# VH-VL binders against Indole-3-glycerol phosphate synthase (trpC), part 2

Target 1, 261 residues: Indole-3-glycerol phosphate synthase (trpC), of Aeropyrum pernix (q9y8t7)
Amino acid sequence: MRDSFLQKAIASAKDRTSLLEEIAGNCSPKPGRPSLSSSIREWVYRVGGAVIAEYKRCSPSAGAISTLDPVSYVQATRDASAAYSVLTEPNWFCGSIELIPYFARYKPVLAKDFIVSETQIRIAACMGASAALLIMEALTPRELQELAAAASRYGVEVLVETPDASHAVEASRLAPGSIIGVNSRDLKTLRVDYEAMLREVSKAREQLPGEVILVAESGIDSPDKALKAFKAGAQAILVGTAFMKNPQLREKILAELLQIP

## First folded at step 1 (VH-VL)

Design z4
Fold by ESMFold2, look of step 2:
Structure z4 (fold): chain C 261 residues (1-261), chain A 123 residues (1-123), chain B 112 residues (1-112)
Amino acid sequence: as target 1 above (261 residues)
Amino acid sequence: EVQLVQSGAEVKKPGESLKISCKGSGYSFTSYWIEWVRQMPGKGLEWMGEIYPGDSDTKYEKNFKGQVTISADKSISTAYLQWSSLKASDTAMYYCARLEDFWSGYPYYFDYWGQGTLVTVSS
Amino acid sequence: EIVLTQSPGTLSLSPGERATLSCRSSQSLVHSNQNTYLHWYQQKPGQAPRLLIYKVSNRFSGIPDRFSGSGSGTDFTLTISRLEPEDFAVYYCSQSTHVPYTFGGGTKVEIK
């Protein structure tokens, strides 16, 4: 098999890490960063579910998504969001590490990138991130464990992105205390990918301890789909493209949650 | 809506040059491999090679290496297949297709195809 | 190079009948990551191929339930449970486990 998209993204991340160390190498993580997990649990307590709003200007699958600036996005989304997921990957997602402070002033931030080094986690924390993404299938089990340990040293929580329930259970064992995301790997249609995601979330919920935060990460573009993900056992949903195009969709999701019998 | 739109049919003589195009839209063109597939008249499908437009990384099937050139211009989201000197045996339908190699569980399938470019080479 | 041998070359059937198409690989298509990258494409007259089934048995989005795939290792099958008029086409298996990517010779499903 040849250089996949993931292999090219990992290579880019290594190059970017070298550059980041050159320009920002001595920074210390900001004190007093809020907890992503605590915010999620608070929203679950109050309304039965949490929304993580993703700021994503581009993606490989959609191309350019939106030109909405960070300030306008936060203004439209802050009141109904538990946290932000901020893409920092510049080549395919049009992100930047410099975006983090715009969001971290208001809510916990998940730094979303192809994280392969401790340096990426440290620099994200320097910019104010509360958590960092680890993609389970981009890392060996040892690498996942080592990066999760490094995140702990910087006071950074970890969201481990997994493709299915089996990997979700393994991720919980390899990185205890991490937040677990389910991002379906089936076809990129909402009908097929979304239904598979629901099934895997349900399976993961029944196999994971109740205290493990489970995040549904794909295909959610309507209040109905959000409600079904929460009913399947997710405590949070992560919504990107739909929120970039309709920031007020979060208010509609909240309204649906408040009307659950 | 993902689309691959290819240039129109070509009628050429042996020895002439030709460059055909495949324009991608509705997605990040630089993020996916573009595959070239030949179909000779009345025959099956043959993989010719591929390009990653983001960095111009290219691969060729052994029998096509040196016979064609695969290239891309990422500023206009277009991949190309070109011959410096056509032969009558190059008469075929040529398809471009997009490789999905990450999302949906690393599927390595061709999810979107161009409409095809018929190349006819006759003396 | 992996050779994919499809049989039969031509399958003459009527609408409503069941079609069974075979694809045999010259070597295992099981990748070291345990996935089997065997796919099925349909090509109607005058059209580009379209993806039907990926990774042996997974139906691509928008493909009707009458299409199903099965098999393992080196032997694979595409089944069309009840042929519709729009299903008369050429069907190709393909593999992406090994570079170079290869296609089978095709099975033409035709009327009568």
Scores: ipSAE 0.006, ipTM 0.589, lowest interface PAE 9.3, mean pLDDT 86

## First folded at step 2 (VH-VL; from a6 with heavy chain Y104W)

Design a6w
Fold by OpenDDE, look of step 4:
Structure a6w (fold): chain C 261 residues (1-261), chain A 122 residues (1-122), chain B 108 residues (1-108)
Amino acid sequence: as target 1 above (261 residues)
Amino acid sequence: EVQLLEPGGGLVQPGGSLRLSCEASGFTFSDYAMSWVRQAPGKGLEWVSGISWSGGSTFYADSVRGRFTISRDSSKNTLFLQMSSLRAEDTAVYYCAKDIYGDWEGYYFDYWGQGTLVTVSS
Amino acid sequence: SYVLTQPPSVSVAPGQTARITCGGNNIGSKSVHWYQQKPGQAPVLVVYYDSDRPSGLPERFSGSNSGNTATLTISRVEAGDEADYYCQVWDSSSDHYVFGGGTKLTVL
């Protein structure tokens, strides 16, 4: 496990936290940021579902995904997106916290990194993030609770990424009020299982309170897959690689959203 | 329809205290930051205080820091402003306002209450 | 502290174009928002993000922002446009919302 990608990523994040602490003293979260949950609810109300467009230039599995710049990406995606997911992890995802302010100009931003410290959340907030990702598999239950509480103090919403329905339910209890995500990607093996994700989303939706926002994460690269995710019970879908490679996919996804009764 | 109702204004002596409330409806209250903005008679708008959606972060104008406390109750969809050590210069119409984030330098208020008058006078 | 400067008053004849300026150091790097306030009423957002207009507002209202000056433009001014107008920014350096002093628009 120590040699797994997740463990490496966590270790890296811890190291980076030390560096970030040096600048944290000059950082002050702003009082009002757009709500990720509100945006999702609005889109669900209006069109039956929400799309979180992810800006990801690199990944461990794919290497370089796209050289598409943030400006072009926003131009291509903002009309169909409820929010932006921004990778800030620098080593494997070619991300940066400095990307957050730009995307935050247009939509609520989910700061995506291997968050293991309060400092990371604070800085994300200072940069204008509306929400922060907490990966359940990367944290102990106590750490999850503590970080979720910290996020609340900074006015940051939390999306807890979980591997399955049982963990989703647990996450909702550990971090009340959080947005729950089901990720089809195994962070240890980096394998994606879309069908498994759908099943788990469905199970999660059956067990979670109705007010809990459920997000289907990763593996969505077609309108059909998007639609199935919504039908399975997700209020929002997170689309990354597919949007990076083909931003026009949003048009097709939106078209499908309009067909949801 | 978004509504912000601000009861609780009135006359208070210098050095006294007063608690304002703002009841919100027509939107998910707990998802938005809220602010108080005041306007002295015949004067312009002055931001007073802000609070994050969760209530975990609060912000104050220098003119009221240490004297005013902003808070919220999500179960009641209500914003509060506890004012203490009131001064004559605190006399103003106090508005509650719904915050919304624009761009990096662009926070603004998309909805305002009708305001409540606070008069500090001996 | 960051300061926004507005002219105290602007007068315009009906049907003409009113321009209300808001000055600030490098204000062009900030997002400027504008509020209209009629006597005895609460402020109403009329322009946000420098030039965006809330739904329901006439196209007569527009905004621009560059350099050290933001401008609210009201074309084909009507009697009903008579009001006080305030510009506003967020100052990240001081963590304050900052309003201009306000401009009284008089329709002659």
Scores: ipSAE 0.008, ipTM 0.530, lowest interface PAE 8.7, mean pLDDT 90
Fold by ESMFold2, look of step 4:
Structure a6w (fold): chain C 261 residues (1-261), chain A 122 residues (1-122), chain B 108 residues (1-108)
Amino acid sequence: as target 1 above (261 residues)
Amino acid sequence: EVQLLEPGGGLVQPGGSLRLSCEASGFTFSDYAMSWVRQAPGKGLEWVSGISWSGGSTFYADSVRGRFTISRDSSKNTLFLQMSSLRAEDTAVYYCAKDIYGDWEGYYFDYWGQGTLVTVSS
Amino acid sequence: SYVLTQPPSVSVAPGQTARITCGGNNIGSKSVHWYQQKPGQAPVLVVYYDSDRPSGLPERFSGSNSGNTATLTISRVEAGDEADYYCQVWDSSSDHYVFGGGTKLTVL
């Protein structure tokens, strides 16, 4: 189940971080990194919603998703995207921290990995990342608080990925000022559950202050799914596999966004 | 009570054109994606085309892409299928179906019209 | 593109359990929906999201989905269950709805 893969991913991340801590220099975060939250708010103001375009070459379930190179991906997506989510996890997602500088030239970058150490956050910022992913299910409450505090010290915003509204509210308490993502999976089947994600976004919106940015992450693979996520109360959507596979989806989502009142 | 009514079927020669319509009631039409699904005599169900709630995105099976055009008019609660360059294999009962956003990659159809027969024959 | 495979027919005695399979590569990662079609009628939804039932459907209809096989199960089969049954998924790689070929359930 999810627990078994997540446990493997966490163990791998600890090994990667332990080696990186030994090798990494005392690099400093790049100056002038743009704000992820500000970019999302600008798109919401201008168009009624924001798209975080995810560059993800592989996934655990699908293996290789696409051979689309970063240059082609950016050319196709930068005009319609508020930010990039860049996978840096190498074993299951075929990512690398070395991808960050390229994407960061164009948009704020969310470094997406199984983050278990502040060293990962510092190095992502050294490469130019504006934000880092924290997975609530991978961290104790104390670990979440400590990593969010570390991110703040490095000038890195945090997106906390949560499975439901109750965890979204708790994440907002544990990591004040963070961006909150909802990525619901059916607890029995472990599949991404888009309808559950919509319900939980709506519930979270009701319980969270209006200034908290909500990101809908689960299974958005069509313009209609994107619009329903915004109607449910998300300010941003995160789209990965669908963009990597369906080059026309990007234009279709923008067309639907322009019809939001 | 959800209702979907499909007038507009009939007999058409190969290479001809026909426009199907589907009049919807009993739900907020502009909130839902819609599809056409067909069934050749004695055969199974085949999805033909779909359209987003706003009409901004359209989708087609490979067998009809470039020949069929789906559209909708929310002011009339009506779904359309413009069929052109018709072939004998397009002979089928055509159903209008109310689309529901499901999980991750899938949608399903909770209500279907009674269908209308299109016959392509010389 | 993505293919769903169903047996062409299943025969069952009244009161027994019918199992109708829907095969697909890694179908367990997709949500499977099932439709019943009686002669001369439009299809009706009988199971969605693998195992959920529409309002008003008997508890005798159930479903499961794992690995490469989804299954529609009809317990205590009645003569009125005689119909064609179709499985269906959405395939995001092609932007297509995909139906299985259908299974005729015969009640002996």
Scores: ipSAE 0.000, ipTM 0.414, lowest interface PAE 15.6, mean pLDDT 84

## First folded at step 5 (VH-VL; from z4 with heavy chain K59Y, light chain V99E)

Design zj
Fold by ESMFold2, look of step 6:
Structure zj (fold): chain C 261 residues (1-261), chain A 123 residues (1-123), chain B 112 residues (1-112)
Amino acid sequence: as target 1 above (261 residues)
Amino acid sequence: EVQLVQSGAEVKKPGESLKISCKGSGYSFTSYWIEWVRQMPGKGLEWMGEIYPGDSDTYYEKNFKGQVTISADKSISTAYLQWSSLKASDTAMYYCARLEDFWSGYPYYFDYWGQGTLVTVSS
Amino acid sequence: EIVLTQSPGTLSLSPGERATLSCRSSQSLVHSNQNTYLHWYQQKPGQAPRLLIYKVSNRFSGIPDRFSGSGSGTDFTLTISRLEPEDFAVYYCSQSTHEPYTFGGGTKVEIK
């Protein structure tokens, strides 16, 4: 009888979409939005890995994370970042679609929300987003396919977030050309688990074509963990709370990639 | 660190009203269900009901429905358990607890508990 | 509602001994999603309960290896391989597969 967190988040997303449809109506995606996948590939070519810096003011598990404003965050982070992940979900993550322009001016933006309709994808693109998150566990296979097709029509790339290698392979099949994220939980604790994520990235890399971009999402809070994720086969890492708390971590990761002599 | 801090012990007479509190910190209070659990003297644990502070969804175990009111004030991260008219049989320890149902569906265990509020109702 | 019956009511043992606690459910605790939401809590005198084991056999963070859970369907067991002085407490099973959530009556593990 009680709604799970995910069920409440999906219901909220539907309500927010209905209100945005009333207000925004028929907006068109901004022209000239940069490619997330191209930026990741460029960084991989130049230094062996890409960093997606996440702007996240709150989370359910941590509550308030930081009061750092988006302009200051961008100023501290853009030189070493391939892209931004911007939380647009307001109720649990303290995000807003209005945050997107502050980041999209400088780097490709992944709009991170509970996306259940093509309207959300279109509006994110109207604000300047280059890509949108699709959560595999929140969607049926048909819904995933339909939303990925809609994103393509709007010139929006998708990152499909998956819990393990078998889902990563299935997501690549259902949404060809998508960026694939791995965000694993420990089967015992059901918490986000860096070691599980690392294993599943390695398994996914073995089974996926080399041109499929893999993003490691779980628990990366040190340069050593970042390097291990890249060695396991991730082309990019997504780092949130650690960067909000310690912006210098990103520069340390870059230094390790460059192998400063 | 996650903490649930409950209001202090109460001594009341039958027929009096009472409202006890549970304040959550170290996490997003509106993002988790808060559970209320009764423990009568020398007895086990009984689930009373729950509230989701984010939208005030509230559910009661059948024997407690109509006997207590569960509410929350999300502006101060506090949940409440309230009686309009106490009975001697309401003498018990009352715990609040947080339900873990974060990402990826239904773990349904109580991971953090308040310290308890002892309510004594006697003439 | 689901009745959880714990046995024995009291278990008198010495430190170093193995404790075996039983929890029996009036109905299967296997959810339609194939998970079994049977959990174990420890309550020391004067303290709130704390989670030990969730979903039958998974140790919660920080719980020592000497605690283990097993079982399926309707019959479940908590085992403490070697009792330590701090393990003398009351242990409750609980289920969250079916509403309303319910607890067992408890097993008190006390010093012989």
Scores: ipSAE 0.129, ipTM 0.673, lowest interface PAE 6.2, mean pLDDT 87
Fold by ESMFold2, look of step 8:
Structure zj (fold): chain C 261 residues (1-261), chain A 123 residues (1-123), chain B 112 residues (1-112)
Amino acid sequence: as target 1 above (261 residues)
Amino acid sequence: EVQLVQSGAEVKKPGESLKISCKGSGYSFTSYWIEWVRQMPGKGLEWMGEIYPGDSDTYYEKNFKGQVTISADKSISTAYLQWSSLKASDTAMYYCARLEDFWSGYPYYFDYWGQGTLVTVSS
Amino acid sequence: EIVLTQSPGTLSLSPGERATLSCRSSQSLVHSNQNTYLHWYQQKPGQAPRLLIYKVSNRFSGIPDRFSGSGSGTDFTLTISRLEPEDFAVYYCSQSTHEPYTFGGGTKVEIK
């Protein structure tokens, strides 16, 4: 049987975890890491929405992406960002766990990887991450529950990435207290579908308590798209390639955000 | 712009070795399976096998296993199909193609094809 | 191994006519995830194949709307509503629901 990209990424994550455990040992997460959820709620209170800026140097579909170094990226984005989403996956996204400290000194950090073990969560927290990504489609329900529980024990919040509203509700049940992300990718066509993402965010908002933070992920590359995602019920949006490629877009998103109720 | 560029046509004698190439550009070469497809003169398409260049994971259709070798050099974004000893029956057009399998975990379709390499084996 | 049987082998038509091409699978192509991975490719003389239709009925990007696909389970159809001069080619169905991946024998659409 041939392995898919996701299956190969999961296998790589298991191998990387084994090596990381061998060389990093039993580090303890440092106290005093800022809260991702608190930062998002503060931005929602102040301006009606929050921006999570993604740092990504490569992707499978695009290859190498126009890249600022971490210091320059933070300088360009910190005033418009409630938090950073930092890709730590080295093989397909050109990330590293060692990138986390560059961002964590300024804002809460979501560690983005194919997380399959609590060791990955603990070590991300040792580097200063405030939250970790769990991809619902990469985990059994039991694995999701166990990893979310482990994250809670380390004082690490989780963002559970889900494909639609029904999975968002299930994720909230399996991982109570987690931040819920809705990805714009249609599993049937495998293409980004921004319009479908908006519908699913709206459906999820209706079914989830208001205190559950809902994040609209991927496909947001313009101020208009950002505003529509907030109006659909997201408290935060994740913006990636646009922040890496269009410094002026960051200023436009901030200006449009300040105009929401 | 995704592109697969194959090496040029080959004229060979039975018993000779041959290695033909398929160079990918415009995407992360190591992140997608490369498929090899044979088309004998006047015939249809036959799947031969595949490679994942990121880790060299390789699978062969049963009738081609042991008859050809599929390999890749990820440092130059190139996949290869090779014979140690050609036969006249190896005369065919050979295509490489990219499998769209990103993210879903399921085989999809061959979205980009190389232009083909004509291999002619005659005495 | 899944056998895909295409009919007719050759379809001789004039420009402007409707073409209907059949593909029958020896086994259901419905995957356990409920998708049907049946695809259609076009191969013009001297060219590599190109993808037309994926997952039974979805037109690939840039494919004219005169091409449509239909069917389910084991029986599938490619329809070209009004043949253009550039549509005279060989058409292959392909399945990726089951390993090994297989192609049909092809239907040649030629000018009468």
Scores: ipSAE 0.090, ipTM 0.654, lowest interface PAE 6.5, mean pLDDT 86
Fold by OpenDDE, look of step 6:
Structure zj (fold): chain C 261 residues (1-261), chain A 123 residues (1-123), chain B 112 residues (1-112)
Amino acid sequence: as target 1 above (261 residues)
Amino acid sequence: EVQLVQSGAEVKKPGESLKISCKGSGYSFTSYWIEWVRQMPGKGLEWMGEIYPGDSDTYYEKNFKGQVTISADKSISTAYLQWSSLKASDTAMYYCARLEDFWSGYPYYFDYWGQGTLVTVSS
Amino acid sequence: EIVLTQSPGTLSLSPGERATLSCRSSQSLVHSNQNTYLHWYQQKPGQAPRLLIYKVSNRFSGIPDRFSGSGSGTDFTLTISRLEPEDFAVYYCSQSTHEPYTFGGGTKVEIK
């Protein structure tokens, strides 16, 4: 039987882990990395919400998204962003672990990949990442716990991506202290569903402890959608494709943030 | 815009070799399975096999295994279907299609199709 | 392999009429993940097939709302509420729940 994309992505990540071990050797995580959670909380306090600007050059569904270079991206997004999300997956997202150091100069960096090994987290930390993505759908509960624990050992915060409120609650239990992201998929189409995400964010916010940072992931392509996500209970929104294609969106989103009562 | 563009019609004789192509664009070619489907004249659709261009993982329907070869060149976003020795019975329209299988949706459906390549084999 | 039987083989109708196409599976198409991977494809004369309905009842992008799919288990139906001239084509059901992928024999919707 053929493997799904997720299965293949995980397999690829495992293979890359072996390569990383060979290349990186015994790197040690860099000290003094800024906190993702602290940055988000600061923005929430200051303006009512935080934007995580994602740098993503490709995606499996869209192929090439933008040729915008990191320098130009930072110039366009820096003033409106609490943090950067950096795709490091090389095969389908055209990412690289080598991108992290640059972005880390400016903001806390979330390393986004199909993380399946401690090695990936360690190396991300070595590169200057403040946080690492754990995809709940890609991991068993035990794996999630183990990787979250590993991240903690390296001083790396964890953002657990979940599909719904129920999983969000579970994730918060499996990985205490983690940032919870909601990226809902339509059960019929399995596509990212913005409206579903909003509903699940709201539900999650009702169930999660107040100190848990909730992130609305993906689907934000307008100021209105950004505002709605915050109103739904998200402390932060992750904006990728829209920022890659429309740097001007940051000003609009920032303007909306200032209007949050 | 997702597109699959196939090579042009072929007229061949029995015993000749043939390789037809399917070029994908508008998406990540290495992220989706490419399916091959045969349609004999006036007949229905028959699944032949598939390939994942990202790693060249390949599967064949049992009746087509050993009869054709499916391959891909990811550097040019192209999948291939080839015969070493054509038979008259290979006369058909051949379609490539993309299998929507993003994330964890497997198994899924053929969301985009090539325009087809007509292969005519006659002495 | 799963055998999909479509009926009728040919359906002769006039524009504006309702079309009901049946697809019966030799085995349940409910996957272990609880999804049912029965799909409908439309093939117009001289053209490649195109996805019409996926997973029993979901219209693919750009498909008019006059097309609808329903069914469960082994019995499925494609309905065209009001036939348009461009709807006269061959319709294939297909399943991807079980290996290998299989197609029905098709139903030809022709103009009366």
Scores: ipSAE 0.331, ipTM 0.750, lowest interface PAE 1.7, mean pLDDT 92

Design zj
Fold by OpenDDE, look of step 7:
Structure zj (fold): chain C 261 residues (1-261), chain A 123 residues (1-123), chain B 112 residues (1-112)
Amino acid sequence: as target 1 above (261 residues)
Amino acid sequence: EVQLVQSGAEVKKPGESLKISCKGSGYSFTSYWIEWVRQMPGKGLEWMGEIYPGDSDTYYEKNFKGQVTISADKSISTAYLQWSSLKASDTAMYYCARLEDFWSGYPYYFDYWGQGTLVTVSS
Amino acid sequence: EIVLTQSPGTLSLSPGERATLSCRSSQSLVHSNQNTYLHWYQQKPGQAPRLLIYKVSNRFSGIPDRFSGSGSGTDFTLTISRLEPEDFAVYYCSQSTHEPYTFGGGTKVEIK
């Protein structure tokens, strides 16, 4: 049977371990990295919602998204962003683990990759990442638990990406302070579906304790969509493609948030 | 916009070699399987095989294995179907198509198709 | 391999009429993941096939709502509620639940 993209991506991630070790060696994560959760909470308190700006140059679905360099991206987004999400997957997202240090200078960084090993988490932390992505669909429950534990050991927060609300509570129990990301896919098309995400965010919010941070990850490309996500119960939104194409969108989102009574 | 553009019609003689192409655009070429489908004149569709341009993983339908070679050049977002020695029975329309199989562990459907390449093999 | 049998082979209808096309599978197309990977393609004369319906009942992007798919297990139906002139074509069902991919023999919808 042919391997799916996800399977190939996971396999690739496993294969990249040696390369990561070559880059970072036996580095030990340093303490003192800013907290992603704290930053999100601060923004929620101040303006009612947090934006995680994602730097993503490519994607499997879109191909090349933008050639916008990290410097220009940060200049356009940092004043209105609670954190950065940095793609480190090199094959399909044109990412790099070496991007993390730059973004980490400005905001808490979420290292986004197909994380399948402790090594990935350790090295991300060494690079300055505050948090790491765990994709529930890519990992077994055991793997999730192990990786969450590893993250904790390195002082790395975890954003657990769940496909739906039914898995949100489970995700929140992986580690203390787990951040829950909803990246809902249409059950029929298995494509990213914004409306589906909203529904799942709402459902998840109803099930999760109030202190659990909920992140909407999918398909936000306008201030209106951003606001709807917040209204649905997300404390933060993760915006990638839209910001890559139009970084100034972040300011527009913030402006709208500030108008909410 | 996702597009698959195939090379032009071919008129060949038996015994000749042939390589036809399928160029993808508007998406990540290395992230989707490219499928080859044969349609003989007045007949239905037949799956021939597929390739994942990202790593050149290739599969053939049993009847086409050894009969054709599927390859890809990801640097130019192009997939190929080739014959070392054509037969008259190879006369057909050949389509490439993209397999929608994103993020899933299961196969999906052919969501976009090339316009087809007509191959005529006659003495 | 899975054999998909389409019926009728030819369907002669007039514009405005309802078309019902059948596709029967030699075995269940329900995957272990509980999805059913049965799809419908349209091929107009001189053109490449295009995706109409995927996974039994989902219209692909840009497909008019007059097209609908239904069925389960081994029996599937494509329905065109009101035929438009541009709908006269050959329709193929296809499955991807089981390897290898297979197509039905097609149903030609022709103008009466």
Scores: ipSAE 0.251, ipTM 0.725, lowest interface PAE 2.1, mean pLDDT 92

